Miniprotein binders against Uncharacterized protein slr1840. Designs and how they scored, part 48

Target 1, 371 residues: Uncharacterized protein slr1840, of Synechocystis sp. (p73408)
Amino acid sequence: MRQILIAPDSFKGTLSAGEVCQIALDVLAPEFDCVAHPLADGGEGTLEAIANNLDGQWQTVRVQGPLPDQTVDACYLWLPQEETAVIEMARASGLPLVPVGEHNPEIATSYGTGELITHAARRGAKQIQLAIGGSATNDAGLGLLMALGWQFLDSQGQSVGWGGQALGKVAEIIPPVLNAFPQVTVLCDVTNPFYGANGAAQVYAPQKGADPAMVQRLDQGLRHFARVVREFDGFEINFPRAGAAGGMGGGVAWALETKIESGFTAIAKLTQLEQAMAGCDLVITGEGCFDHQSPQGKVVGGVLELAKKINKPAIIVAGQCQLSQTVLPNVLKIFSLVGPDMPLEKALQHPQTALKKRLVQVKQYLIQSQN
Short names: E, the ipSAE of ESMFold2; O, the ipSAE of OpenDDE; V2, 0.75 times the mean of E and O plus 0.25 times the DockQ between their complexes.

## First folded at step 24 (miniprotein)

Design r68 (from r65 with F51Y; at its last look DockQ between E and O 0.45; V2 from the best seeds 0.00; counts 0 for: pae E 17.6 > 1.5)
Fold by ESMFold2, look of step 24:
Structure r68 (fold): chain B 371 residues (1-371), chain A 82 residues (1-82)
Amino acid sequence: as target 1 above (371 residues)
Amino acid sequence: DLEEEIRELLREAEELIKQYKELTEQGRHDEAREVLYRFMLLMARLRYLAYWLGNEEIWERAWELIEEMLEIVRELERQRSD
């Protein structure tokens, strides 16, 4: 085994994916040639994981915040060589930006996220990777689309305004004069449809500040908007994942003719994970879930499925891992940071030491398997 | 006539800021909110045109107007709320 790909998720709350890679490189080299390929799933650490893989430029833009009277300085990652921008919606339109007691998805707008897209397009982006977790909004992306030049008018010919309250007022849709924007890919693992019992409003609006009456108004607004979109151009907006981020998944898919992709899939494609893995003899992946009850994360699962597809053996290093080798036959061995020789409290207090200890064991295992 | 459209949008934006101030000071808050939403649509159109032309000056001017309006909104809403 000559060349090893180190392709982990972050060890949430303890080590970034980049730090996990650096520790692995330090422990396994020079005996093994290692290639660092830190990953993420569209949530915590996504921009940072991509920045570790590709030369990128952080861009700070002053944009509209979620509240009408609010501006924020929002960052995104510009990748000039890839002609791609990676944008996290929550940095412009996220719930953490809304003061306690002012949470209201009927007024919160996604306008600032649209401003980030416009800025990236002017920068030369041909592709946008849009992570949409953590939003404050239930406006189906109306604010975002307005920032891109869309008009949504009521029956009196006036603007419907911002927020989830606006959805039920829409009577006329006027698309922008120029419809050419970068190809947008929405990074999302949520499967909720646009409206209904499992839709955006019913499932997610309560955590954004909606009481039961507001949830019903928001859901009815989404239903109305879906009807208007269908009448406008025949698009059926109530599909799986369309309810992500208060209906943003559906709104962007409709208006920008893009697809919703899992976060891992999009990041793996952007960073060329398959090409990197094909050049290696073995993959080491892992994640930092220390909750004994947690299921396998999307990064580890995605890396293992790819490794199986191209016949690469894999090793898992995790905080605590519940996988068995019989479930995934391409997995040679699983190393858990927590065990009889490394109690949970010590692993959390000294995660680098715990990881180094297990990676030394990985190295010993790999040396023995060569002989 | 893209240049003429931009000039008219800029003039209209400044009038909407003035109108928002006047309506809010008169206690006509529903009308003020509609003016604010029209202003934001106008700024979206203006920044879209700035993007098409590659004109950073117009882009920055639109952002300056947005900041001016939003500062006024925050100040007047604070006076009303407390």
Scores: ipSAE 0.000, ipTM 0.153, lowest interface PAE 17.6, mean pLDDT 83
Fold by OpenDDE base, look of step 24:
Structure r68 (fold): chain B 371 residues (1-371), chain A 82 residues (1-82)
Amino acid sequence: as target 1 above (371 residues)
Amino acid sequence: DLEEEIRELLREAEELIKQYKELTEQGRHDEAREVLYRFMLLMARLRYLAYWLGNEEIWERAWELIEEMLEIVRELERQRSD
């Protein structure tokens, strides 16, 4: 009996990775012994994907919201066996938490994310995986660092306050007096530098409610802060990925001496994807849209690379497949949800049905290949 | 030293609540917003200190003060809309 690892990404906006796994289990069992291994890229659904793979405990904490006058009940995932917390910054400091019309990256703070880290540290976390997608902020992680005990003072010795507006006012940095923080790994897939034409403010601040004048102020603030950091300890904060989450990637990397890893790589390690895959005969992976970029990036690409590395065959189940004949090494077959029997509109309206229908074909294909 | 800082932060927090009310009553809403943000920042520092010192009483008091302030904000906003 062939053991099958089911290791999909989410099907963007339609099915979670967990739902994809469940549907696959329902279709492929009992004829095949299937192991569900839902994956994520460190974006939306990361906590849920990990919670489905590992025995995790949801922790809900009252924290500072993205706006100074907001409080939120944010959740993170505690993994007691791994002594690891998985934190999504978006749960405390995310764009969806800001009311419509109140988006302001000059005042939005990452402080609540720092409170989650602090709570996780108190729980005994040895490791923290910090996903930093979906931020409302352009504060370079100042708020987060303040929650960890860092102080940022202006030329008058007063706190610089909240948000991206604070960056340009920083004259003095005071490290925390009380801290015993676990190792933090930042999960990030963007390569933006800290400031400049491709920096945090110029690229992402408009999506967070910044007008062109605000973008310029924020970028100047980032440049100023980078100078102050360099003067403080010699660290060059303007490196690739530092611009992630409005400069939080850089700020956290500097202050906590952390690594920035791809979301897939970190999650694959945490969930022991390679070990799980080694125990299986076949891997089924998939995503919403498999295109020319898919083999080189994110979840599906990572799974395929790993499968290739350990000589496991793979099947891809994609929402849409734009790759006609590209025989990827070790890929047995690509199945698209969308086909002559399932128009795109129908697949979008009924993603579960579309996936189930295609997985039945996968099952038939697998049975035929055994004969 | 940290206990004195906590006492100072608490005193300043109470003063900021008072200032917010006074500014709002005067119709100085922009200045009141600045006071609110300063208050929240102050409470952030207080929570940090309380947390790391393991002082649950001060931690809870910080949240109580935040809730009090936000209730005041909501009440005064309601009165402005009426």
Scores: ipSAE 0.466, ipTM 0.797, lowest interface PAE 1.1, mean pLDDT 90
ESMFold2 (binder alone), look of step 24: mean pLDDT 78; pTM 0.720

Design r69 (from r65 with F51W; at its last look DockQ between E and O 0.71; V2 from the best seeds 0.00; counts 0 for: pae O 2.1 > 1.5)
Fold by OpenDDE base, look of step 24:
Structure r69 (fold): chain B 371 residues (1-371), chain A 82 residues (1-82)
Amino acid sequence: as target 1 above (371 residues)
Amino acid sequence: DLEEEIRELLREAEELIKQYKELTEQGRHDEAREVLYRFMLLMARLRYLAWWLGNEEIWERAWELIEEMLEIVRELERQRSD
């Protein structure tokens, strides 16, 4: 019996990776022995994808929200066997948590994300996977670090306060009493430096409610903080990926001596994707739109690279496909949800039906290939 | 030393709650916001120390103070809108 690994990404805006797996299982079984292995890129649905692969426990913690007057019930995933917590900062310090019209990256704080880390540490986490997408903040992780016991003081010896406005005021850094934290891995796919034309403030602060004047202030704050950090311990915080989540990538990398990894790479390791794939005869992967960037990109590209590495055949099931099969010689076949029998509009309205229909064709193809 | 810091933080937190009320009643909203930020930072430090010491009582007390402050904020905002 041919064992199939089903390792998709989410179909953005339509189906979760877990839903894609379930539909595939429903269609391909019992004729094929299928293993579901939903994946994510460290963005939205990361916790759910991991929870579907590993025995995890959802932890709900009341924490500081992105604004000073906010508290939120934030969830993270505890993996007791791996002694690992998976935290999405967006659950505590995310843009969707800020009320409409109150977006202000000068005052928004990452403190609640730090509280999640603290809670995870108390649960016995040895490792923390920290997804930092969807932030409301441009505080370089100051709030997060404050929750872990760092103090940032101004020239008068007072705390600098909250948010991106605090960055330019930092004159002194006091490390926490606790200097032994769980190993944090930051999940990030952006390459933005800490400051400058491509830095956190200039690129992302406008999306968080910053006007042009605020962007300039925030960028100057980041530059100032980078100088203070350099003076403190010699660390150069202005490196690629440091600008992620309003500078949190840099701030956390500095303070916690962490690595920044791609979301896919980290999730693939955590969920043992290579081992799972090695046990299968075929991998089916897919995403919402498979284009010229996909082979070099996130989940599908990573799965295909891995499949190639271990000599496993692959099938792609994409919402839309703009690539010819000839470009990917290690792929047996590409199936697009959208086709002559399924217009784009109909596929978007009925993604489950569209996927099911296409998976029936995949099933037929596989049966024919065995004969 | 840490226990004394906790006592000081608690005293200052109570004073900041009082100051927030007074400033808001005076219509000094910008200054009240600064007091709120200072209060939240203070509570941040208090929670960290509670965590470090493994003192759940102080941890919970910090959250109680936050909830008290936020209730005051909401009540005073409601009164302003009426």
Scores: ipSAE 0.166, ipTM 0.581, lowest interface PAE 2.1, mean pLDDT 89
Fold by ESMFold2, look of step 24:
Structure r69 (fold): chain B 371 residues (1-371), chain A 82 residues (1-82)
Amino acid sequence: as target 1 above (371 residues)
Amino acid sequence: DLEEEIRELLREAEELIKQYKELTEQGRHDEAREVLYRFMLLMARLRYLAWWLGNEEIWERAWELIEEMLEIVRELERQRSD
């Protein structure tokens, strides 16, 4: 019997990775021995994908929300066997938590994300996997660091407060007395530096509510903060990926001496994707990609690279996103949800039906290949 | 002297609640907002100290004060919008 690993990304906006796996199991499982391995790339949906693969315990914590006058009940995933907590910044400090008319990165704080880290530390976490996509903030992680006991003071010895507005006020940095928090790994796939034309403020602050004048103030604040950090301990904070999540990448790397890692790579390691794939004869992977302008997804690309490395054949099921014109030798076939019998609008309205239709075709293809 | 710091934070928090109400009633809304933001920052500090000390009573008190203030904020905003 052919053993098949089902290792998809979510079909964003339509189906979770777990739902994609379930549909595939329902279509294929009686005839084929299938193993579900839903994946993510460190963005939204990451905790759910990991929870589908590992014995995790959801933890809900009341924390500071992104706006100063907002509180939220945010959850993270505790993995006792791995002594690891997986935290999505967006659940405490994310843009979706802020009403559209109230978006303001000059006041939004990452403090609540730091509170999730303190909670996980008290639970016994030795490692934190911190996904930083979808933030509302441009505070370089100042809020997060304050929750861990860091103090940032102005020239008069007073707290600089929260938000991107605080960055330009920093004159003195006081680290916490004991700095023995769990090892933090930041999951990040963008390469933007801390400040400048391609930096956090210039590129990402507009989508968080910044007008052009605010963007300039935020970028100037990041530059000032970088100088203060350099003067404090010599750390050069303006490196590739430091600008992720409003400067969170740089702030955490500096203050917590951690590395930034690809989201897919971290998740694949945590869920033991290579071991799972080695135990199969074939892998089916996929992604939504209903937007013609989207680049190839990190999950599909990563799964295909691994499959090539360990010589496993692959089948791809995707929306209509343009994949590479180059087909890898071990990719047997690509199935598109959108086609003459399933136009884009209908596939978006009925994504489960569209996916099931193509998976039936995958099943027929596999049965024919056995005969 | 963490015990003294906690007492001072609690005393200042109660005063900020009073100030918020006075400023709002006087129509000084920008100043009221600054008081609210300072209050929330103090409560975050109190929660950090509670975490550091492992003191659940201080933790619960901080959240009680936060809920008290935010209920006042929502009620006063509702009265203005009506």
Scores: ipSAE 0.763, ipTM 0.931, lowest interface PAE 0.9, mean pLDDT 89
ESMFold2 (binder alone), look of step 24: mean pLDDT 78; pTM 0.713

Design r70 (from r65 with L41F; at its last look DockQ between E and O 0.48; V2 from the best seeds 0.00; counts 0 for: pae O 2.8 > 1.5)
Fold by ESMFold2, look of step 24:
Structure r70 (fold): chain B 371 residues (1-371), chain A 82 residues (1-82)
Amino acid sequence: as target 1 above (371 residues)
Amino acid sequence: DLEEEIRELLREAEELIKQYKELTEQGRHDEAREVLYRFMFLMARLRYLAFWLGNEEIWERAWELIEEMLEIVRELERQRSD
């Protein structure tokens, strides 16, 4: 009986990573002993992938939403055995929570994300894995830090308030009286610095609703805040990755002395992907890549690199095969959902059927290789 | 002095609710929005202080005030649309 690790990304827009795993388990059994290990890269589906791998408890918390006049019920995942909470910033402070036409990073706040951290600390979390993709904000994490007890005052001694508009007003930083929160690790894959031509405001604020004038104000606010931080304790906040999520990467790294890690790496470590893979004879991974122009995702690439490192053969199941994409030498075969017998339109309309069809072919391939 | 700050936040919250109603009645919608934003900011501060003190009554009061204000916002929006 050959043991197979099923370690896919979601097929974005069609199937979750957990659904892909379940279909694979159903098709490959009983001939193969399969272990489900759904994955994510710190973006869509991250909490769900972890919940499928570990005994977690969903926590729902009423918190401040991204707009000042908005409250939301936000979920995070509590992992009691690991004493770890996994928090997606976007569930409390994310762009999807903001109605179309109301996008405004000058007023959007990260306060609710800080409230999730506070709740997790009260539950007993020693560690926070904070995924920061999909934010609505450009406040450098000021809202989050205020929820943890930091105060940011203007030259008249009044609070600077919320949003990216507050950054340029900061004259005084007052740390919290009690500073005993869990260790925070930020999950981030972008390399943008805090400010400047490639910084948070210039590159990402337009998609969050900023017009050119607002982009300039936000960038100058970030520059000003960087100067105030340097004057406060000498920290140089304008480093690679600091610009992630509207400056959240820099703000949390500075104030909470945390580390920034790639999303896939952090998730692979937390779920013990290497140990799971070492216990299997073969890995099946995959992603929904239905557009020939889409690059190989971080999950598939990371799984293949690890499989190569520990000498495990791999099979890829993807929406469409990219003919120009590099294939590692440990890849036995690539199966495409789309093909002459499954046109793209049909595969998108019936993704479960398309995946089942290809997994039957994977099964047949594996049975034949036993002979 | 946290107890003094709590008393001031509660007093200011009631005043901001009244100001929101008055500004909206006068058609001064941008100013009313700024009052609403300040109210929400102060209620976030009140929730932080409730956390620090372990005071569930203050925590519940903050959420009650938020619900009161947001219901007023919704009611006045309905009147404007009618």
Scores: ipSAE 0.752, ipTM 0.928, lowest interface PAE 0.9, mean pLDDT 89
Fold by OpenDDE base, look of step 24:
Structure r70 (fold): chain B 371 residues (1-371), chain A 82 residues (1-82)
Amino acid sequence: as target 1 above (371 residues)
Amino acid sequence: DLEEEIRELLREAEELIKQYKELTEQGRHDEAREVLYRFMFLMARLRYLAFWLGNEEIWERAWELIEEMLEIVRELERQRSD
């Protein structure tokens, strides 16, 4: 019997990776022995995708929200066998948690994300996977680090306060007295430096409610903080990816001496994707829109690269496909949800039906290929 | 002495709660906000120390103080909107 690994990304806005897997299992079984392996890129649905692959326990913690007067019930995933916590900063310090009209990256704090890390450490985490997408903040992770025992003082020896406004006031850094935190890995797919024209403030602060004047202040704050860090321990915080989540990538990488990895790479390692794929004869992957950028990045590209590396054939099931099969020699076939029999509008309205219909065709193709 | 620091932080936290109430009652909202931020930073330090010292009692007390402050904030905001 041909064993098939089903390793999709989410179909953005329509189906989770887990739902895609379930539909594929329902269609392809019992004729094929299928293993579900839902994936994510470290963005939305990451925790759910991991929870579907590994025995995980949801932890709900009341923490500081992105605004100083706000509390939120934030969830993270505890993996007891791996002694690993998977934390999405957006659950504590995310943009969707900020009320409409109150978006202010000068005030918004990452403190609640630090509280989640602390809770995970208390739970016995040896490792923390920290996804930093969807932030409300431009505080370089100051709030997060304060929750972990760092102190940032102004020229008068007082705390610098919350948010991006604090960055330009930092005159002294006091590290935690006790620093036995679990190993943190930051999950990030952006390459933005800490400051400058492509930095955190200039690129992302407008989306977080910054006006042009605020963007300039925030960028100056990041520049100032980078100087203070350099003076403190010689670390150069202005590197690629440091600008992620309003500078949190840089701040966490500096303070916790951690690596920044791609979301896909980290999730693939954590869920043992290569091992799972090695045990199968074929991999089926997919995403909402497979375009010219897809082969070089994120989940589908990563799966295809891995499949190529270990000489496994692949099938792509995409919501929309803009690429011809000829550009991907290791791909047996590409199936698009959208086609002559399924207009885009109908596929968006009924994604489950559209996927099921296409998977029936995949099944037929596979049966024919065995004969 | 970390234990003395904890005791000082707890005393200061309780004082900041009182100050916040008084300032808010006086209509001094900007100063009250500053006190709130100071309180949150104090609680950050307190919880950090409690965690690393394995002092669950102090950890819980820190959360109780945070909840008390937040209840006060919500109550005073409600009264302002009425």
Scores: ipSAE 0.102, ipTM 0.552, lowest interface PAE 2.8, mean pLDDT 88
ESMFold2 (binder alone), look of step 24: mean pLDDT 78; pTM 0.726

Design r71 (from r65 with A44S; at its last look DockQ between E and O 0.82; V2 from the best seeds 0.00; counts 0 for: pae E 1.9 > 1.5)
Fold by OpenDDE base, look of step 24:
Structure r71 (fold): chain B 371 residues (1-371), chain A 82 residues (1-82)
Amino acid sequence: as target 1 above (371 residues)
Amino acid sequence: DLEEEIRELLREAEELIKQYKELTEQGRHDEAREVLYRFMLLMSRLRYLAFWLGNEEIWERAWELIEEMLEIVRELERQRSD
């Protein structure tokens, strides 16, 4: 009996990776022994994907919200066996938490994300995986660092406050006195530098409610903060990926001496994807849209690279496939949800049905290949 | 030194709550917002100190003060809309 690893990404906006796995299990069993291994890229659904793979405990904590006058009940995932917390910054400091019309990256704070880290540390976390997608903030992680005991003072020795507005006021940095924090790994797939034309403010602040004048102020703030950091300890914060989450990538990397890893790589390690795949005969992976960029990044590309590395055959089940059957090494077949029997509109309206229908074809293909 | 800082922060927090009420009653809403933000920042420092000192009582008290302040904010906003 062929053991099959089912290691999909989410199908954007339609099915979670967990749902994809469940449907695959339902279709492929009992003829095949299937292991579900839902994956994520460190974006939306990361916590859920990990929780489906590992024995995790959801922790709900009241923390500071993205705006100064907001509090939120944010959740993170505690993995007691791995002594690891997985934190999504968006749960505390995310754009969806800001009321419509109140988006302001000059005042939005990452402080609540720092409180989640603090709570995880109190739980005994040795490792923290910090996903930083979906931020409301352009504060370079200042709020987060303040929650960890960093102080940022202006020229008068007063706290600079919160938000992107604080960055340009920083004159003095005071490290925390009381903290021993676990190792933090930042999960990030963007390559933006800290400031400049491709920096945090110029690229992402408009999506967070910044007008052109605000973008300029925020970018100047980031430049100023980068200078102050350089003067403080010589660190060059303007590196690729530092601009992630409004400069949080850079700020956290600097202050916590952390690594920035791809979301897939970190999740694959945490969930022991390679070990799981090594125990299987075949890998089924998939995503919402498999395009020319898919093989070079994200979950499906990562799974295929790993499968190639350990000589496992793979099947791709995509929502849409734009790639001509360029024979990816070790890919047996690509199945698209959308086809002559399933128009795009119908697949979007009934993604579960579309996936189930295609997985039946996968099952038939696999049975025929055994004969 | 840190215990004294906590006491100072608590005193300042109570004063900021008072100032927020007074400013709002005077119709000085922009200044009241600044006081609110200052209060929340102050409470953030208080929570940090309480956490790392292992003072759960002060940590909880900081959240109580935040809730009190936010209730005041909501009540005064409601009164303005009526």
Scores: ipSAE 0.541, ipTM 0.835, lowest interface PAE 0.9, mean pLDDT 91
Fold by ESMFold2, look of step 24:
Structure r71 (fold): chain B 371 residues (1-371), chain A 82 residues (1-82)
Amino acid sequence: as target 1 above (371 residues)
Amino acid sequence: DLEEEIRELLREAEELIKQYKELTEQGRHDEAREVLYRFMLLMSRLRYLAFWLGNEEIWERAWELIEEMLEIVRELERQRSD
């Protein structure tokens, strides 16, 4: 086998997708020609995966951070040939930007993400791919929309302000003076509705710092905002995926009339994964799945489905995987980092060593299959 | 008139900085935090209007005011801890 595509997700918590690719290149390259194609699903590592595949320009912009008294220097990826900007909201409005103990989705704003969009528009972007994973917010995108010129006023005619606390105050919506912004596509894979038992506040606000009382206030704010939007233009904002990123999915879909797409699908198209795979004899994909309860991720599943479609054999390398080869006919073999020679704790402490060890075994398997 | 709004925002921003310092020096910390919050909202509106008009000088002035206020916040918090 001459040409191997290395198309992994990150091994979350341990190795980036790019690091996985580099380790595979280092182990396999003398005997096999390998092509690195690191991937992501619209969450952690999305910009880096795209930057490893395309000639993009990192843009650093000072913007509003998640907390009102916080500014951040946030990066996005400008792809001039594609006239596209790829933006991760978490870099401007993400939970990791908030100091431990100060997580508060009633206060956190998405305003800085909107500022990244305005910068990309000025740069000449015709399209924006907006990854919304890892947000600190539960504001339905109000901050983002305010940065684009939307005004949300209370019953006294004053701005409702920022954060999830603002949602319940909205009485009047004033659209921006101009709408000369690029087409925005939201990258999202969850199906949660805007509010309710499975909605943004109930499911996701606790991990963003909400106690039970705050969760109830946030959910009620989302319900109120949904009523105001329906009265404003008839839009039903409580649809599947609308609850993603604290209601961002619904807010952007409503205000910017754009679509929500699968993160993997969008990234695979942008990086031309199908063309890269068609040029190879074999695909190696993988993910960090060190807890038994994690489902197989969107990247591995998507790579395997594509490989099946274009009749390419695949090998899976994962931290700890519960999949069976008998239900995956185009998968030649599954290698688990965790095993008798590499206990879970050791693999987590030394992930590069664990991966190298398994890739040596992959190499031996591939050499033997040539005979 | 957007340029008139910008002039009003700049005047209010300078007053809010002054109010923040005065309230903090008087020990009225909850009120000072509300002034800071209002200042940041006002600066976000100013940045939007500056961007809309393509006015780089006002854009830069807004960020200068933000840095001035946040430096004051950090300095006064340092003194309070003493």
Scores: ipSAE 0.556, ipTM 0.857, lowest interface PAE 1.9, mean pLDDT 88
ESMFold2 (binder alone), look of step 24: mean pLDDT 79; pTM 0.729

